# VH-VL binders against Large ribosomal subunit protein uL3c (RPL3), part 14

Target 1, 266 residues: Large ribosomal subunit protein uL3c (RPL3), of Bigelowiella natans (Pedinomonas minutissima) (Chlorarachnion sp. (q7xyp4)
Amino acid sequence: AAAARASSSALVALPGGRMIEVPHMTKDYRDVKVCSRQRKWEIREHMRDPIKMGLMGTKAGMTTYYDDEGIAHPVTVIALEAGNVVTQVKTKETDGYDAVQLAYKETRDRTIPWPERQHLRKHGNVKAMKHLKEFKIADVSEFTPGQQLKAEELFEVGDLVDVSGTSSGKGFQGSIRRWGMKRGPMSHGSKSHRQHGSIGCSATPSRVYKGLKMAGRMGNERKTVKKLPVMMVNDEEKYIVVRGSVPGKKGTIVELRPTKIVGKHC
Short names: E, the ipSAE of ESMFold2; O, the ipSAE of OpenDDE; V2, 0.75 times the mean of E and O plus 0.25 times the DockQ between their complexes.

## First folded at step 5 (VH-VL)

Design f2 (from c0, 72 letters changed; framework fv_zilovertamab)
Fold by ESMFold2-Fast, scan of step 5:
Structure f2 (fold): chain C 266 residues (1-266), chain A 119 residues (1-119), chain B 107 residues (1-107)
Amino acid sequence: as target 1 above (266 residues)
Amino acid sequence: QVQLQESGPGLVKPSQTLSLTCTVSGYTFTSYYIHWVRQAPGQGLEWMGYINPYNSATSYNQKFKDRLTISKDTSKNQVVLTMTNMDPVDTATYYCAREGWDDYYFDYWGHGTLVTVSS
Amino acid sequence: DIVMTQTPLSLPVTPGEPASISCRASQSISSWLAWYQQKPGQAPRLLIYDASSLESGIPPRFSGSGYGTDFTLTINNIESEDAAYYFCQQYDSYPYTFGEGTKVEIK
């Protein structure tokens, strides 16, 4: 029934002259356009995509995908390093807005400041992570502190995602302060054990001057590329492939958010 | 006093499923990660995986793939290791171990339970 | 996977002598290394963590050193009760891996 469409490029010509029907989204758009004023309002209200949860990844590199017709498509491979764990869940009732804080890229306890480490322990007993990002979403009830997010549960092949990243020149963070005697977990049972075991503890011999003063030279420019189709999702091998380019060089930390599809007007 | 104790069948037939339980006491169950480590007779130690008892988040050594599942029962202060399709090479002493508070070493271990896989 | 190699695999020592066990990682693991003692029929016991930090309750005759790829466990003035297997473990990256073990025998 693709031949029934009126005055449009709904059919896509393949090399060799074979025609394929245009994707369902194009058909839906036309259906919306022919609705009455009352139906336009109802469709807009009910077809508004709620803001959905995303996740974080690391740009691994770019390659070329060749389809069945031999046409080359640039794709970006995004690796999923250890992480994507829910930490703090914020609600309108307690915090004034709904959001899920996500931790990404596991690291050693001593590589992050003590307050950041305690924040992760307080919210889900999460391992030390290098990156924390807040995702404002419509429904936080499905998320619990300490929950591991899986890419295959959030994304499917064919989904559209918005990918945000920072400049690859983010540089050194300057968080090298080694305070071996400063740790004291606030957990009830753990604190008791640690207090008895702290006898003979001393300041670390590798103590350096308090922090490094380099923050003023670091750039932090965020870029977002919207509506990138998801080509592959693999939780076992820990990667996602999207069609197109994403911000930054190899190693850039990126945020993947489902694209919000909202009917602008009928 | 912190204690970890493994329990389960000492004998499993090839292709059957193993289920081992680690019962902990003397500390807050949800505050420390629990790992499973095994040791084949006359061999070294092999890390299998861990669970965060706060939320059941797990991580497994990839060599066990879908064979291994670690779960918890907070009401009993227990961590359960389940491994499918057992083979004679899986014969080993299985230990549960508690992760240290401030880093990823193991500060307390269970006594270990020997599991023999034989027909 | 990171491969941990221990030398020697067997170490006969006389009481009162020092004993040293080496552990080598196939790649740099910073200081993310622990040492365990295992006596026959018993579970491993933590001795040293973070390459050189002595666990509470462990006799001060035990000490650890090293960084990167080369690590050493030293037992000063060895006692008969120290006859056991000793294992190193890296916790730099998953999967966590152990050395093959060193059997310390008192002669």
Scores: ipSAE 0.188, ipTM 0.625, lowest interface PAE 5.0, mean pLDDT 77

Design f3 (framework fv_sibeprenlimab; at its last look DockQ between E and O 0.08; V2 from the best seeds 0.00; counts 0 for: pae O 13.7 > 2, placed apart)
Fold by ESMFold2-Fast, scan of step 5:
Structure f3 (fold): chain C 266 residues (1-266), chain A 119 residues (1-119), chain B 111 residues (1-111)
Amino acid sequence: as target 1 above (266 residues)
Amino acid sequence: QVQLVQSGAEVKKPGASVKVSCKASGYTFTSYYIHWVRQATGQGLEWMGWINPYSGNTNYAQKFQGRVTMTADKSISTVYMELSSLRSEDTAVYFCAREGWDDYYFDYWGQGTLVTVSS
Amino acid sequence: EIVMTQSPATLSVSPGERATLSCRASQSVDSDSYSWLHWYQQKPGQAPRLLIYGASTRATGIPARFSGSGSRTEFTLTISSLQSEDFAVYYCQQYDSYPYTFGGGTKVEIK
């Protein structure tokens, strides 16, 4: 009668097959507050926090939590793969702006170009990483090259985070149409088709042809979802759980930044 | 000439901690990762973890997580490996080894430090 | 973890003979178009010495009689004409994933 859907844990897999076991949310996580739109605006308006350091993660998947009232809470599991190591620290004095460069997702020296590998060795003797992102923050003084960032040191349950990643959707449509043969790219006013030894050819392969639409990446767009409550942070098992949907499909690399607010609570 | 020189043999009682040192010379200390590998008497090699001497960042094998601590002192080009809650099974020769670039092989090894755990 | 199995445990050979040592991984140690497998030689009372890296590349200063081959899960170390200084224990090691693991070793001894 008083039936409910019970789940003891969720298994979430990355595209590479690594499994993450997320336990059913306990009392400590069920008490996470979701601020109202008005309350979130009041916190933001009162006084914005200085821009704080974030970290990177990989979207592992979504699951659903049912609270004691039977209300469904969609949550996203974000895996913390090997990485989140500080590389270059930029200062206003040396570089004209304050920023921390963060490397994410350890890889092999052979998979990245030599200049990128040398950059990582020069700035903190950091292992080869697949992703390198710059975080412009207010205070870089506590960060040093080679420093490992810990999720539990940056985030706690109840914090609000902004999550940026690549979103998949129908927003752009483009195609290369080849119904008839069309001549190559033409300069405005050009009367000669024999430039570079070939009639109708262009020496610039990236040039857009007249009357043709260049195919681009379709349904691939950078998006940010703001003010997502942190539901769980687990450095031992290497994941973060946030309430809500995160941009992109499973396997998308995301950037997590603390929301600009004065306090950690609603 | 690259050289890794380790501290001398140690005898400890069960439950104690041991701290082994590894002093590097002949290269830029902060440019290469140092790994720790142990070998129980008559047994094979067992990887314990690595340390980045530049930052002090570490990665430990799960088996030793919570018992092992690796640290680096740049001023004397020395890496330390401390193992706590010692058991008789921890009796082994402990080696430090330098990770070579690109292919991650261990190109230079310390001479080894024998740690004996006996009651 | 990846389990590395070496066979035989002991190999008895005479000087001048060929020695062939096998190493098997419980799962592929190939990634990024590379075999993350290294071979080390260890003599009694000494630290291990790198012989072969990446399954088949001889380390600097290693004699040409040492050669490595294999891919994925099956690897072989060959000593084409055994010298007296080659009697030692040989270990294979995978570097594909954490934790890094070694085989149990093959002892090459005088017949």
Scores: ipSAE 0.711, ipTM 0.869, lowest interface PAE 1.2, mean pLDDT 81
Fold by OpenDDE, look of step 6:
Structure f3 (fold): chain C 266 residues (1-266), chain A 119 residues (1-119), chain B 111 residues (1-111)
Amino acid sequence: as target 1 above (266 residues)
Amino acid sequence: QVQLVQSGAEVKKPGASVKVSCKASGYTFTSYYIHWVRQATGQGLEWMGWINPYSGNTNYAQKFQGRVTMTADKSISTVYMELSSLRSEDTAVYFCAREGWDDYYFDYWGQGTLVTVSS
Amino acid sequence: EIVMTQSPATLSVSPGERATLSCRASQSVDSDSYSWLHWYQQKPGQAPRLLIYGASTRATGIPARFSGSGSRTEFTLTISSLQSEDFAVYYCQQYDSYPYTFGGGTKVEIK
């Protein structure tokens, strides 16, 4: 963990309306830069052992701060609310695959179904949690039901994570916004400024192909942003900071997973 | 070290108002809610309300609605509780308390302020 | 509002003995997860001190002789071996719903 500079802090609202000051991490942040697209080959020299397990969190918001070089970095603060407790360990022998199930966001017992409550009790006597998610990992031997996972133990500055969540709902959107289609001419008598245009041929195939990009609902779907560098981890104040944007609105649940690195590339 | 230091004892007449201060130190002031709890002599504890020092948002117990006002001054890390239309029944020790980070418990308390309402 | 009832009002015990304090809620504040209830200790002339939160979790710095249990409407604070410094008033508090409410307290005194 690198020393934080108090002089360069960003204010972020966490769930519940509490404000935190996220300090700028100078030294450790430099290590995150090595994971740039331009220096992929250098990443291996700075990478620690692969991350073994993911976490759930709550998107608290985004902020921007400048590094010592004066470069602005957009970051997302992910709050780590009560939870991230192991509820069940699945193995190839028992379930056919290896995974660790985590519970996240403490809730009242009455708000979850009885079977789920019993499940939580049976597996480590875990308190009622609102969210249950499984993380498939290679080695589950280090995890036991009832275990509280800590972000600082799992993540270090410079680690790359895939962040998954439900994207912001945008409602029914036109083809231009939804798919980035171009509009028609605005002048010369054009009547098709933002219209979709042709959707097929009459004779063959005499139908609209399935999957043709058209207007429709946009957002509110599971999305994953890959290879986001971890910039800060703080278990005391219960947050993790990643560079870039993550799916969803403030307050939505996100999953942090180890980035799958194949080959020599990060 | 986290500390909550309250203002000194007050003596007020019925119908008057009292304003008690709670100065916080040793932590990020705007990151924690502050609650007020009072205790009449020889009696139990009574929750009055909370304030978010950052936003200034408040939530008061219904019993005190219209009479209590909680405010925060970020510049000096101080929360205030003002109680108006004082009655003899308002004679009590008033505590400010910090809400914990991860749950709705009170982890740090002020030393208390005795408010005496007497004619 | 949820009314918290503590019993007994006064508990006389000798040093080294086990003390059991009860707190009953008028409404369920939790079921089986041991949540939404806290215990405080208050000594004369002092502010309350957090002992147990979430019905069963000891606060930082609290000795192991203090333990909490219970669910739904029945909660218990246990002091396994009472020490001289443990003679005080103990309060339970619910945070299930507004307004937050405290029990009437149990005074633990020396027998």
Scores: ipSAE 0.000, ipTM 0.472, lowest interface PAE 13.7, mean pLDDT 82
Fold by ESMFold2, look of step 6:
Structure f3 (fold): chain C 266 residues (1-266), chain A 119 residues (1-119), chain B 111 residues (1-111)
Amino acid sequence: as target 1 above (266 residues)
Amino acid sequence: QVQLVQSGAEVKKPGASVKVSCKASGYTFTSYYIHWVRQATGQGLEWMGWINPYSGNTNYAQKFQGRVTMTADKSISTVYMELSSLRSEDTAVYFCAREGWDDYYFDYWGQGTLVTVSS
Amino acid sequence: EIVMTQSPATLSVSPGERATLSCRASQSVDSDSYSWLHWYQQKPGQAPRLLIYGASTRATGIPARFSGSGSRTEFTLTISSLQSEDFAVYYCQQYDSYPYTFGGGTKVEIK
């Protein structure tokens, strides 16, 4: 009697208003086993992947992937806005370490300070971009200033990535204003409206202060979610899909990096 | 003095290709994007795309994707635009134009190259 | 794609008179409180020449009789005292988003 939605697709809006269809996907990621701390140390010491290049994206939204057994899995669509262009390439000889600087999200010169505009012109004649980020990687020899990075050349379906971003700035500010309005009274501990989570439910001072403290302090921190499988990569439609959630709200700039160390058989 | 000098007029048959050159002088060639804009006789202007002469990166208007190729030769400060699978509606004057840094307007233009597509 | 509509298609004006040209965008071409709209002049057999950028700023060497105004979707080019060299076709162009589109042009000719 219940409706089956195993092969449905959902539309997700990209920045700029274009809609994409995320089809039903077979889960496809590397087989990762739980390892002891000693086994993990041995893998890291003797079988270490070189640190590879990543890229930047914009959180576009989330949708649901249904596996062959009908179990729902959340996925996040990460838009690839104009950018991901190499600017400065740093080497141990020139800068004392190996890194590639990446420019992301094309903008107009009037929003970018003159020193940054000149930097972009000097390093590849790159258009004005809102974000510059360095990626420290093992081998910079294949990257040149002005080079356009393609997601399909950097990531495959099934790869594990670490996604970094910041928590929602508006959510933090909105939470503080809402609690301020609900407080009203000048005294403390006299009203149940300060209790987080439930009306009429007793809360310890630690729970209440932790919740308020977390909202006030956690609203602008960088977070990294590790080992997310790449579910789709599409340079033509300008998106990547990863399994799970990523930091921030819709519109948050995120950094995708290949997972540094991937556990093998235990 | 900034100058963009284009190659001469061309006559082509339908289905052929054309390659128009744009030689830049009087400025640092690799520091400015070059755009291509065409104008059919007695009609308005149509943006075709740009090239970054430093890197060779391009961006083409969707209408021309798959038919247009832009390249740059830094040694002679020259940009090329090649349009393939020509049709009679491709008959136009083709301009190269330099993009200014501050407000992204076209500050210097080539003299134009007439491309005529007829049987 | 942003469609740029110019009116009138042809404007007949006597020398010394005021000419007013209109340009409408199908959606706003403003971002960061700046209008990404430019005006070009084209004389017969010549390449276009920049007149006005950012809707209202005259390019270097452009006479003060040329002025631009407007924002978002509605823009106007005004020539306060038309000279004989001003009889040409005028195009507006948006530079807000790809593809960068031009209006159909307004031909200013002798009445």
Scores: ipSAE 0.323, ipTM 0.675, lowest interface PAE 3.9, mean pLDDT 78
ESMFold2 (binder alone), look of step 6: mean pLDDT 93; pTM 0.938

Design f4 (framework fv_sibeprenlimab)
Fold by ESMFold2-Fast, scan of step 5:
Structure f4 (fold): chain C 266 residues (1-266), chain A 119 residues (1-119), chain B 111 residues (1-111)
Amino acid sequence: as target 1 above (266 residues)
Amino acid sequence: QVQLVQSGAEVKKPGASVKVSCKASGYTFTSYYIHWVRQATGQGLEWMGYINPYSGNTNYAQKFQGRVTMTADKSISTVYMELSSLRSEDTAVYFCAREGWDDYYFDYWGQGTLVTVSS
Amino acid sequence: EIVMTQSPATLSVSPGERATLSCRASQSVSYSDDSYLHWYQQKPGQAPRLLIYDASTRATGIPARFSGSGSRTEFTLTISSLQSEDFAVYYCQQYDSYPYTFGGGTKVEIK
């Protein structure tokens, strides 16, 4: 009673210094019986669950939840920075496969290459973003270029998600900006000079890359942690909490995908 | 030339809703975001939110969440801002403004719409 | 949200004199060498007008007597030789993060 009331919240520092207050969880949602009569009917009807849409986030930090037996359980707070906007929707008819391309983490227009700016403007009039990722899903008909995806519409507490990210021996070393922020990738005086005069300058736009130019490094490893229970989803404060550890250090960009349901799953 | 023309002044009772329009001309309507900013008489500017006219995607300031709705009609190049559950403190001039590319400043503004809430 | 504080609230200046207006952010609105701050001018009965963007760049058509400076949390708008048309209210605005926020304004009036 009294002791249980002593600490009802956990304070987690985001990249860039903003604090998120996460309510203390008194129960491990993984241990909740989630298989109701209605749910068993749904599983029976959807024995082969199609691949569903996900979203991107930024690993903000970790905290600990203690269950009734006093056992410590790690939880990860994933910030939802400005973004998660649909850009290009690909169909089997036009592109040979179904996919939704998602842009994440707003930045200034001139801080991304010209082909990236043109691509985002062409597909949904989307503001400049640092990250662009394709989600291959079963049904793309629900998605339109320029559409904002909301975490509370894609995920519910108790859902299982697969979290993918690139882990490396060295995290992002630059100035870390606060979550939910807009604009402002790191720039230097010499680099900013190269950004000028790019808008409206193009001799042959059709000969430029159709895809976004993304940084790739030999030391990067992509890892996926599967079937992490969703503990909390908050679109207002822009975060998702999952039970367990996710790949990478604070500031790592992650993909969250609903775990595929199979016939024996309950 | 670029112009944003807003609807005329409104007088509303507490609890009512108001819908202000902003008609754009002189540029490609779907290529620029439109923001709404209000100003109480003799007071400072307050950002309310934006709309992407291409998609209808919006982002509202927390203070107005649940009371404000922004929409766009591509066929007439017009953006609307509807504010519900009006209170006396909502009495203000409401401006629409176009967000420029690259540095995201407000390069063109509507003339403003005075909304008076009184009983 | 980021709180923008302008000072003084009112500044009385004679024509031809220098006016210095301050704007303070509750947290940094700069990243590396870039500042995410704009200045607007508003005259009575009119919509605001863009003066300075990204802390120090003059907007098209803005006279050279207007200049902006500062970084991180401290910003200044300077009018080097005040003209009669410069008597107005001036607002700073940050666009580092949502929601966008404005300062309370500085009213520049005739002494």
Scores: ipSAE 0.387, ipTM 0.716, lowest interface PAE 3.5, mean pLDDT 79

Design f5 (framework fv_sibeprenlimab)
Fold by ESMFold2-Fast, scan of step 5:
Structure f5 (fold): chain C 266 residues (1-266), chain A 119 residues (1-119), chain B 111 residues (1-111)
Amino acid sequence: as target 1 above (266 residues)
Amino acid sequence: QVQLVQSGAEVKKPGASVKVSCKASGYTFTSYYIHWVRQATGQGLEWMGYINPYNSNTNYAQKFQGRVTMTADKSISTVYMELSSLRSEDTAVYFCAREGWDDYYFDYWGQGTLVTVSS
Amino acid sequence: EIVMTQSPATLSVSPGERATLSCRASQSVSTDEYNWLHWYQQKPGQAPRLLIYDASTRATGIPARFSGSGSRTEFTLTISSLQSEDFAVYYCQQYDSYPYTFGGGTKVEIK
């Protein structure tokens, strides 16, 4: 029934058990926008659309989108954890280039190096964050240190985005307790680590050799998937859905950047 | 000595607005976030939002978005919380609280301001 | 938002006895071996006072008789030997995500 179909949804879980409920999606993949002659002229006049601001998110998992023909298309749910706050705004005049530095995934002060913490305090008095990424954009005048970015203001359904992430290798780091209980996603602060770095003094019985890691652990690789259509943006429930697969495993931190040199989809 | 001192009790009619102040002393005002939390008579605590006094950036709970405005005046180390379109359900004690670093607990609280909304 | 549920609403205990207070979150508030949960104590006519953070770490000046435990969605505050000054309302709070939310409170009363 229509009521039953209208109420269908998918549940997607981040590592540790936070649930995101995504409504069932149906749309004709053959739909096209109609552009006026003036709009088509404007598109042809532009060699490159101005580079727009993006944001960061955490890969939550995958679900299915059904088009009007009943064909299933994979989609990726990207969670928006606490963060996406502007820190340093760089200008060509002072820094030699225009960019907005974005902080993502709140963490505790003690979990980041002192210079990084002071940087966040200096630029907008921003809370400690696990990830800092610079977005080079055409116009930085719209952004100020401390500003919270909202996904619904930056993206709309039908936009194309490039998603970059680092693929994690196999291993036991961040492992589950032996009986299989996982922790939820981090939206306020980071995992506590009481380790002290070895700056030249290591325990004499212990040695560090390259390659001696937990069974199956591998190195990391940065990858980008381009031109993924945005299917849904929800600031209230803190997620974005894109069509297709994005880099990395569940829990991978990803960067969402508007695709450049793309004619408006008219 | 860290202190947060709030303005006195207010009585308002439905539809009016109320502006509560919270004066901070004993620390660097711009270095700590100030949150507002309310408590209706006989009920629990309800988070309303925060303000970053460094730049006056705010984050409000969705329930209060459009009705609440938080501002900061660096010259007098004072934060304000204004709630508009008051209803009888807004009758509560309103607290300001400083968010500590690292573990983000509320380490210092104002004494509370009772706002009564009645016809 | 994350809904925090505390039980019981009221607990009657004699001085010197043990009190156990429960707090449940509608979704996990523990991440990467860290628990985004605080406990506050509130006495009549006063502002709340921080008691425990990170689910189990006592705040400065808090007596050893107060202890917290739990992870993910289930948390407990224990007062091992109640003193007269411990009769108050206790609130749990999550700070995993915005909006921050509190439990409904547990009132610890003298029997």
Scores: ipSAE 0.298, ipTM 0.661, lowest interface PAE 3.7, mean pLDDT 79

